# Miniprotein binders against q56419: the designs that were tried, part 268

Target 1, 326 residues: q56419
Amino acid sequence: MEGRTLEEVQEEVFKRHGVLVPKKELEDLAKALEEAGLLLTEKVEARLKEEEEKLKRERPMRLAGLSYPEGEREARAFLEAFRASYPGEGEEARVLLMPHLEPSRVPEVYGAALAALEKTPPPERIYLVGVAHRPLKEKAAALPVPFQTPFGPALPDLPALQALDALLPFELFNTPLAFREEHSLELPLFFLKGRFPEARVLPLLVARRSPELGEALKVVLRDFPGLLVLAVDLSHVGPRFGDTPLTRTLAEEARRRDLGFLERLAEGEPEAALAFLGANPTRIDGVEVVASLLPLLRERKGKVLAHRLDLEAPTLSAVGAGTLVL
Below, E stands for the ipSAE of ESMFold2; O stands for the ipSAE of OpenDDE; V2 stands for 0.75 times the mean of E and O plus 0.25 times the DockQ between their complexes.

## First folded at step 18 (miniprotein)

Design gk7 (at its last look DockQ between E and O 0.01; V2 from the best seeds 0.00; counts 0 for: pae O 14.4 > 1.5, pTM E .466 < .8, other shape alone 4.125 > 2.5, unsure alone 64.138 < 70, SAP 76.636 > 70, placed apart)
Fold by OpenDDE base, look of step 18:
Structure gk7 (fold): chain B 326 residues (1-326), chain A 109 residues (1-109)
Amino acid sequence: as target 1 above (326 residues)
Amino acid sequence: SPIEEAKRLIEEAIRLAQEGREEELLEKLKEAIKILIENGASPEEVAEMAFRLAMEFVRRGAPPELIYRLAKEVARAAELARRLGDEELFRRAWEVAIKAYDRIRELLE
């Protein structure tokens, strides 16, 4: 495989630039980088085994002091500031779609989520469904341990998690290491725990669309009612994601895709939202999550509260974020 | 420090690359990376060194796409290393990788 890839690269470079790079140089560079990557991977894997054992007990904060304050008092002030960044009022949520992007990038979008939570009666439990940015052994996974937050631990709802596992054709409690640094859960959880300190949490990750998850959750939600939270980002465009630097045209397309997706969800037509995206050329992050939760999103009407396409200037790339209430 | 030694080796590797001594370059690079990894170099430091190396190879006419792919693998490794530690390190390493990619793309266009 490696040889073909190098030859293809060599040929492509030759075709594009008229320069023939010696295959050996390419091979040596590739090998050096692969070896470096492998060495890092092995070292990491050894450490990850140790971390996996720790994750049997709790999931510690990874972004405290970086993305949000570690101290409770400062964390509360942080929440208030984010809420203040959104001038509007929220609506009661049965389903909340919110971002998991770095909060400082899209404060008003998180503010909109907080506004919605203000209008939402405290749930007994929160089904927090994030995006797996790491491979999972199964299509979806859960981690049935406390998640640390500045507001204290978010405790798992073990009975509801067990009920969910029992309804799935695969082991729900898989790939604990995928949760260790998954920001798609940690960042939203900060806001959710801050607003609903007594709510239990079901931390879920989706790697690939799982219709089974949506059907199972529909049954579980009947017996274990709670707030469903989709922690998803929207478009990812620019060089970081394989595009040209952000242009007006690219930004407009990203916004069109984001808003078109959210609006169709707000109309209670999640299948139409997915169909609207087609091949998802702007790489909306939440597609697999939405595709997994179709039974829970159908016929629910709601409102888009906020949207932002945020420029990451150092990379001339942008990420879309939105807040939707259903 | 081992990190300083690794940095020196990378600089030497870059010089060797400029002189057309590519085999020696790769050996020095491997050695530098090994030293960095063994001594707990940050993913950012590894990414920065990888970026510098990649840029040098690009300047010398190496196919940007390969450099891009390699930089990506280094970034992934750095990310994994960072994932063991601090997410901020991952972000920084990724930024370096992206800058490398951008520059490579500019050279490919």
Scores: ipSAE 0.000, ipTM 0.193, lowest interface PAE 14.4, mean pLDDT 82
Fold by ESMFold2, look of step 18:
Structure gk7 (fold): chain B 326 residues (1-326), chain A 109 residues (1-109)
Amino acid sequence: as target 1 above (326 residues)
Amino acid sequence: SPIEEAKRLIEEAIRLAQEGREEELLEKLKEAIKILIENGASPEEVAEMAFRLAMEFVRRGAPPELIYRLAKEVARAAELARRLGDEELFRRAWEVAIKAYDRIRELLE
């Protein structure tokens, strides 16, 4: 689309209103608007740079008082309530799949994750792999700084993170702003740090499937053993996600897709799990993470501990969440 | 030949490392490893060249980050091979990257 000259604007105003606005006054107005726009852009850029610099030192809590309690005592009670929501026993996990959906929506699914952690020896470090909800400059990213929690800071495993970056063909640490509000790391981390307060963390995000990430992590985990956590949600169905209104049939299909996906992962067959979804008609959230981490999921058998397809009554939509140990 | 030119670039990178000229050596290493992988150099040969450079960094007391930067350049060269569209070339190049990383990692601990 082509813009207009000041001469054309001046002529148009005269034709319509019968008044010739002096050319200088139109030029002054255009310059003033340009200066105001440049100042606003400069202020936004300065604020973003300031936030980016803060994130290079630490990542503060964003959801304390909203999704979980801020105080340590209350946070402990919160964990116990969630554990109590799952009446079963867990199993030891080398790999744990857990949700990042708002905890109050799926309490027994988070409780199942806690049950698995009870059976898991405290790891030296946790590879926490979430889903980027903001753009990344690359397929994946990390932020090598302390993440604040009510249980104290979750310290980064800097040697492991640097080894991972060394094995990747792209820059791993170049999108700090994407972590500022990323709940797919913060919500699972609350539960993980509460149960393993001494573990260091590798906070990772996937935007698009990255086979390179999985191959590199296989090498890094050999040298820096730890717990691998896939912090992902499952089906997203209904009008909020571009479907027809949620029907019992659509909900049953979403649950069938969720459970079929989890079951195939539990058999150590991640490629089959992805193939089962095909075009991913129920928009399972974990697909890009699983596709990235294939070398770490193959031939690891385990068990699905919990699943819920949680209804959003106001939007006639639903989101699936599950807990899988491998 | 391309392989002999790449070996010359590696020797120059080693000289630059001895002089502490880090940015210049990284560019020469990047180009040399890319040429070696594209022309079928063995993973062992590439790993030994990377190891020689890492030894110079250890002798100079270089920080561990710089040594990991060397491993990253090998990984980038392997990814370039993948983008050439040859799956066999990619597999071979990635094996080179992992082997170079393993040799450098042994040096660090």
Scores: ipSAE 0.012, ipTM 0.487, lowest interface PAE 8.3, mean pLDDT 83
ESMFold2 (binder alone), look of step 18: mean pLDDT 64; pTM 0.544

Design gk8 (at its last look DockQ between E and O 0.38; V2 from the best seeds 0.00; counts 0 for: pae E 6.4 > 1.5, pTM E .437 < .8, other shape alone 2.845 > 2.5, unsure alone 61.52 < 70, SAP 81.926 > 70)
Fold by OpenDDE base, look of step 18:
Structure gk8 (fold): chain B 326 residues (1-326), chain A 109 residues (1-109)
Amino acid sequence: as target 1 above (326 residues)
Amino acid sequence: SPIEEAKRLIEEAIRLAQEGRLEELLEKLAEAIAILIENGASPEEIAEIAFRLAMEFVRRGAPYELIYRLAKLVARLSEAARELGDEELFRRAWEIAIKAYDRARELLE
């Protein structure tokens, strides 16, 4: 760019006015202008095309052949087996809370999610909100690229992602490497894509509570309706997580926390659910996601379909998983 | 008045945008923001000015992407207000961001 750098603009304004405009604001304005200017120039069509071509770069499967089958036929049989593991019927979901734990550990919980999806009309798009197990540059992030699945690529909803970015006080498209190995999206997406092959997806990660995300999504959902999926686990207790080996008392406390959290969510009281956890001594995984999505969870009544506290015997640790429809 | 000066700079910025002179536009916007800050403009006032600017860009046929970015700027200002503990200011700025967003959506229809 033959033009003045942001630093030069900042310096010039400081020299003229004695005010240091925050570099971030200038960066934001410059980005806005670059995006505006980029959109106006043939170069932008080429860059948009290059970004579209880069956006055509698919996130490959990382857990195919490990957590789920790679082949489509085997993957369909896998889905059917998981559905069969839950003997109940589901309910229509506008919001689905489901686990991202290794599927083989909690098959009936995933089965409950599939049961709910059977009762849910095919959405145009799925807002899939996972947990970042790696640091993000911002509180939340999105990856606007196709995600590979045994059922074909899950295609991003670019217009809805763009709308979401427009209402966030930070850059939504950050930390793409955090998505590379993130199972909190990949595992739920297998089930979602298998059930709704034509749905577009908004793959989102939350690292830290972002009230802004819920507020922005509430607006975006008005214009871009879809299924909201919270891909979260519940309590994490035992030696892997800094506790003593699982005891009856510790398991009872974990279940109490998990169920108390889910029940309050089912009542449409997400703030009460968070307050109930306090310092979150059993380390419920989904706290930051729920805290970010409060505007979307308020006053929505639903039902807990399944819960399990699953023992990892080699480490004498346990992880809670649940399925909730709102 | 400082506000009138800021408005003039904004008008000049809009003109520069139309001419594709983005670096100069950025400078003018930065100057306008600096003037407002120097004169004790609240985040709300800045957000309102940003919204007015956004609407002016819309009226002049700016692309929806620019309007989205202006909405984002307002969203950032709203967040700054929240961080300062001014919930009312946050709410007002957020409402402005939504209006800007809605206007951008209207242009896409």
Scores: ipSAE 0.112, ipTM 0.599, lowest interface PAE 1.6, mean pLDDT 85
Fold by ESMFold2, look of step 18:
Structure gk8 (fold): chain B 326 residues (1-326), chain A 109 residues (1-109)
Amino acid sequence: as target 1 above (326 residues)
Amino acid sequence: SPIEEAKRLIEEAIRLAQEGRLEELLEKLAEAIAILIENGASPEEIAEIAFRLAMEFVRRGAPYELIYRLAKLVARLSEAARELGDEELFRRAWEIAIKAYDRARELLE
């Protein structure tokens, strides 16, 4: 049907099957196929509308039974095991950088985050800033609904979210579907909700650097104090990410880039941290979040608690993860 | 004249605010402020307009949501100034957005 006349199709069918199909039957078939295509499009759009409507009420767990246990008792024990994986002491955090990589791959990095949280007074709210892995309509987005966890729902801070939306030059709430499968919020939230069960949450995603987000958050945090969490991973190297197979040299560079980035953040120098990465040759995925949040990171000194460049032997690739308190 | 058009829109926006026609007000204000910024209006002039309208919203007992919409409108204008490369105008427009936000916060109690 793509650019052919019905007569051409009729002749081709005859050559292939030895029987000529009447023009009327071919026209009826083409009409039926067009109607079926329209129905399929309508069904897909209806399904997406249903998914979107569900997300306007709540965001369900999608990784329970896969990345963490579904039951509360088992989930509590899971948290304690991760804390035990980091034998060190934490420090109080006003800002926490933690990963969103699969927890079993970097247990001591998540354990370091838990150690920091145990030194941190329970906040009224948590500004959880992840990395969008699906397209957003804007540079950043939020979903102002409860996020389900094994520890109960993480409730949204609606007044703070509305205040943030009021100070942004774009619509903050217009991409709910991007949150449906977003692990960069779900995985850190498991740990945060488990440790701070009463804290409300501002679940935020960044797709592209947004200086306006940082300026707006500076004002909102003034009026709605809380814990700022950057839920980001570090270097991504190897064939899964477009490189040659992982070598010692590539792993050393990735580690050097990760640690140099974190150390400059720890000195309160986020612009220097970004400049250190240059063209970001090891694809640190936290760069867009840090670039958005500069006003909140300047002059805030702290400490790197943990780092791991986790190797994916089957793919000859690696992903870096770290824990930073400011 | 762009400046005459902006002045006309501002006078109309003030009238709409006094009549309580807030949605139409937002449309006129957005157009007027965009024209003023594009033609080099000072941040002080834009701040004065936003402040007068915020005070009128408070006087009329408007819901804080509408005052937040004013703040968001000015935040859009401040970003437009940034995209034009006028950093000074961006910062001043941002201060106006914060003032409108502060007024909305006062209404929340």
Scores: ipSAE 0.146, ipTM 0.568, lowest interface PAE 6.4, mean pLDDT 83
ESMFold2 (binder alone), look of step 18: mean pLDDT 62; pTM 0.494

Design gk9 (at its last look DockQ between E and O 0.76; V2 from the best seeds 0.00; counts 0 for: pae O 3.0 > 1.5, pTM O .491 < .8, unsure alone 61.305 < 70, SAP 82.926 > 70)
Fold by ESMFold2, look of step 18:
Structure gk9 (fold): chain B 326 residues (1-326), chain A 109 residues (1-109)
Amino acid sequence: as target 1 above (326 residues)
Amino acid sequence: SPIEEAKRLIEEAIRLAQEGRLEELLEKLREAIKILIENGASPEEIAAIAFALAMEFVRRGAPYELIYRLAKEVARASEAARELGDEELFRLAWEIAIAAYDLARELLE
């Protein structure tokens, strides 16, 4: 009824169904819907406030028993199985790009990340930068609380988070609800915490490119050295994502876009990687993170360790995932 | 004049700091900086004012959290300069934001 008069609604109902509903009945219905909507809004707002208060203390596991085991012993076996699915050797990472896609779909890609972590000295902290799948109030956000894992809580680096917030032109901590179900942090964190149990974490989400985030992180990393992790997926193609059903041609294009993007990043050319994607026709979700972090990616050469474009047969769609060390 | 109003707000903010009324202080400072921007103060001018206030707050024993907040306000000013297309002033104000940040870091160490 937004943008329509009651008379227009009455006329449309008559045209479609042959029933003339009196104006008073439409008015009574509109009033009842308004009152019910106000009550629903109040109840929803109260529940959201309650969940927000819980998230100010900790972020619990949401995917234990679904994407990875709940128990520590089983979780370690799971971690070892993923490492074994990648037969190659890693390389030391100063910056690691890894996926956040369901781990069982791309086991060797996560295994490649584990191989890189084997070669990487344990950092004091990890800057874990994921992709916001729920709206943020700002371009980026953080949640400065422990994130639960089967390996114990991943403790926040509160001093580094406070320092980062001090250098940003927006409020970093104002969207805690966006973290409630955010798998782009939880799934990579499982692997990172399992390998680096003593590292503190800066859990960061990017919704829209934020060059100021990269500039601020460059300063904060000077004072708070650590491992930078870009927890991003690559192409998203097919009907689930607004395309026609997956064809060989679309899959080949998605793979070409994924690898071309990763290879340009590996050459230390993040601007060229973004330019290569243009309008991003295969919807690589890493672009906003890369665009935010340009000052940290320039001139860092490295290697693509793994890539898979994973097929979702039931949806005729596919998602790309890769592992890159810089 | 608008500049006189901004000066009055800064003077009030200093008085509020002496009285320990930090939330009211921050509100006055944000308004003063907004007035200066709206009336033609360059981002470098407002950044210099914010940095001078940071130094004064350190001299008076203010907590590092207030200095971090002032660094954040300079970072807002530097971003405003970049959005207006003034890259040189963005970079200068950004350097001043880092200097205020470094001052807060010295207090923590």
Scores: ipSAE 0.452, ipTM 0.724, lowest interface PAE 2.6, mean pLDDT 86
Fold by OpenDDE base, look of step 18:
Structure gk9 (fold): chain B 326 residues (1-326), chain A 109 residues (1-109)
Amino acid sequence: as target 1 above (326 residues)
Amino acid sequence: SPIEEAKRLIEEAIRLAQEGRLEELLEKLREAIKILIENGASPEEIAAIAFALAMEFVRRGAPYELIYRLAKEVARASEAARELGDEELFRLAWEIAIAAYDLARELLE
């Protein structure tokens, strides 16, 4: 609703739905949305402007003390505990698919990612591609600033980011506010920075499939080699996502789709992986990311290290998570 | 012809580049590319023009920043071609963008 009056919203609702919402109801809704921080009021706008100005310098931690420890010592112990949760030895990764789900929900999946990272030579840079859970101005975006972590700041690779922007048909450095609370970058970055403290990072978000992104990255990776990380979740099923409560049948279908997707990726057939999902009825989160990165995933064979469909009991919903090495 | 018009714009763009008027250069290039796409220029013609332009910039000692910006404009053109369903034009435009990028990298070394 950026810049729209209540009258304009009323008109739009009337045009779209044929319903004239009374102005008072819109005012009450606007107030509720303001209280929820979902509506741009003068106060929200001022705050957003301040946050945007801060994001020109750095991206602060948002989930420290919540999803992971804020202190470095405790953060290191956290990493070790997650690594210990996965009994496997991992494999060297050139491409790593890992979750961005709350770490405590799928510890062994993150543990598998750490196991893979142990077998991976320290990269000069990490291309971290997350999912935009907020709208972007463009299909994809980057934030070229340090990301704070308990292990110190993850510094951007500015030359590689500039090279990437040069090959994209849109401005890469768009929608900085989308990065402010985006957990799809923050959570995997904790693990990545903890393992590779000296690596530069390219923090990327995908909102919509961009074939251009994959082609551009393929070129950039030639001159700026590094580890590609897809920070994506898998199926989202249950009432939170518009389904009935989780049943055995629904869980089996979610697992089938998750594993079928990951297995085809592991075979180096990303187009087959996408085709296998069809209309994506279980709402695999990583579809737009994979669709954008096809040139980088083709013909790369690898291994599925871990998978879990994790139940959120309060909502009888479940989210799939996996770790794949290519 | 639209192609002749596009060529004139490209020539003007090259002149602007020589004068260091990069924003105006990019505007002229964008306009030229748009004209070519909208008037059904063959993918080969568009590719040839874009490539010739890129090479001309290199020959004239254009800074790498200009080549990067050129690559971006070609990338925009490629997207426009894709949106129109011209996959061949998209491919060719993309190849030119890569070539321009490579030339920019060479200038940085």
Scores: ipSAE 0.043, ipTM 0.398, lowest interface PAE 3.0, mean pLDDT 82
ESMFold2 (binder alone), look of step 18: mean pLDDT 61; pTM 0.494

Design in1 (at its last look DockQ between E and O 0.84; V2 from the best seeds 0.86)
Fold by ESMFold2, look of step 18:
Structure in1 (fold): chain B 326 residues (1-326), chain A 108 residues (1-108)
Amino acid sequence: as target 1 above (326 residues)
Amino acid sequence: GDLIERLEELAEEVIRYLKEHGEEELAREIEEQIKDIIEALKSGDTESAIEIFTELAETIARLLHRLGAPEELMQRVSWLIYDVARRLGMSPRQIYDISKRFSRAIER
């Protein structure tokens, strides 16, 4: 069947087993296998279609009970515990860079983000820009639906999303399934919604750098002011990411790359931050987001509030996380 | 075909809500403007259709917001307006302007 004629199959069976299977029986078997495969394909396609239709109406919590509590009371206590893990003061943010790494692994980094939000006037809307971990049909995407949280739904800013879509040379609403399990939006959103319950959200993903996105967002932000959040992680080093086991030297390099990147962003020099990384040998996660958003980052000075290179001993690997206010 | 259908969907949503809330005079005014848009389209006068629609879209946003329309209706209407604007062949800047007008109308 796979590169063989029915006659060849029939002949081989006869040579090996001494039984001549009639051609009709082989044809019937081939048809049955093809039909079974078609039915399985139709079931998979139907399930994907159903998931897409659900995501066109709302995005449910996927990490409640895993990364954060499901109940609102417990979620409030969780939020306060994270703020307490960072004893410092924040600063007002027009742009906030924060992680999307599992919160329990870098509590003071999320705490620093909360400290910055304390100093930030409640925005009308939040431009939440994460990193696509699944392929997008375009360089960037949005999902213009409510995102469920323990604090209630985070409502989309539809007029701002539509204004953005109108200015882009591609359809912004292009890959709903990519949002289904996208933690780079869900984890930061928990903290943002907890502190700004009235703010609407523009949930955005970047797969590959898009200068067009940055230029369009600069126009949109002028007329639809809000808080810009880059929800990105930093270095990824060690065997989980394709390296040899983590050494002290590799960890020191990752920390140096993370801090050098953040510090250059804090000086309002995003091109210098990207150039500092070169070929990005420690795989800093935020590069494509920063490269897309250059017009919004230039000449905007700020401060690095926190950084941790989080070690995972069982995998001999590490991931960097930071908090930057511009 | 599809453009007229989208305009009729927009009309149905808005006019029904206005009538349910005792705004029959406003409902008639909206109905007349939608008829004017459709008439302009049938005569090939797309420029007039765009002008009337642009003012109508902002008016609808203000009316529904003032009447406290539920979020689900506001979302459906926002999408219908956006879809009609694109099918009318409005430029990116014209569509951007409608989105901005809508946003301002629902701010208060």
Scores: ipSAE 0.835, ipTM 0.942, lowest interface PAE 0.6, mean pLDDT 91
Fold by OpenDDE base, look of step 18:
Structure in1 (fold): chain B 326 residues (1-326), chain A 108 residues (1-108)
Amino acid sequence: as target 1 above (326 residues)
Amino acid sequence: GDLIERLEELAEEVIRYLKEHGEEELAREIEEQIKDIIEALKSGDTESAIEIFTELAETIARLLHRLGAPEELMQRVSWLIYDVARRLGMSPRQIYDISKRFSRAIER
């Protein structure tokens, strides 16, 4: 315990409450807390091991009934409502950049993604590249198991995943626990599975820029064609992220960076997009993903369909979200 | 020992399914090919083992797909093939190729 000695605790209790707690009682309490802590740790470890073993078979829904409906009928209605929130038309996507933010925060951005998917022929497979919000053992990882959705399981493309693994200098199938609660895959996957129920999925996470991933995927995509989806958010600003409360100036800077990033991607200049961000002071979430996928983004022209900087009022923070088609 | 065990597991899964679906002749053919792979391995002819296995993997994928094998079986078989390929010491290119062939064999 980096903490106070039992005597110091006893003295503090006495000073605050005028009660002298016997040292023995404090010792017993400390022991009980230690035992409880140990028990909790063991229990947590056992649970994590169990969860890891389960993840060898499937990735269950974590956000069903929270971020999206659990029931299929309701889930379909949810998709339609989100599509309706975007008044525009989409374009055919070979590459889709879409958010992974809580859908209710940026419905029109997801609506724009759905609009793009409406114009996209059903792919055989979807390369879904999310952001690892937890550490990975490697720069990138995949979870080669069915992901549960209200529309049924999103089945992995095992041959394509294995082919990708074969071309990577590291084990792709690492850190399964990082996928357990990773919303950057689950939320986009809801929309993707709802639109393309028969498509296989390659659920990928990027923790750090991996040029190797982009090069390997370029080869794999030639032999295993599919839709590439970048599930990334944009700027993260405000107190939750270490800034002052959102101001007009901060919001304008976030929007400028988000749009400047997306526009350069739309021009087929992903290196210019990264360079434009510099040190990324507004913490664009998708930087490492884009940096990993440069070979797949180069020279592809497209269109920004939607952007929003959404205020989280309780924290006076904001997150940027966008939809880009290439 | 581990390679042979994984190969036998693959054989068992596939042969069982084929027999259950009345494909006894195909099951025998698969069994013979597995034996040939094992013999090649025992003789130290890893190259021949890899060649036979590569063709067998594609054949298995095609047969199971054609018979409408359940997804769970297809996944198990895919992993077993991948595991065997790795244990055979197949190169990245060879593993890539077997995965590509597998994918093509199961295209609708």
Scores: ipSAE 0.891, ipTM 0.959, lowest interface PAE 0.4, mean pLDDT 92
ESMFold2 (binder alone), look of step 18: mean pLDDT 83; pTM 0.817

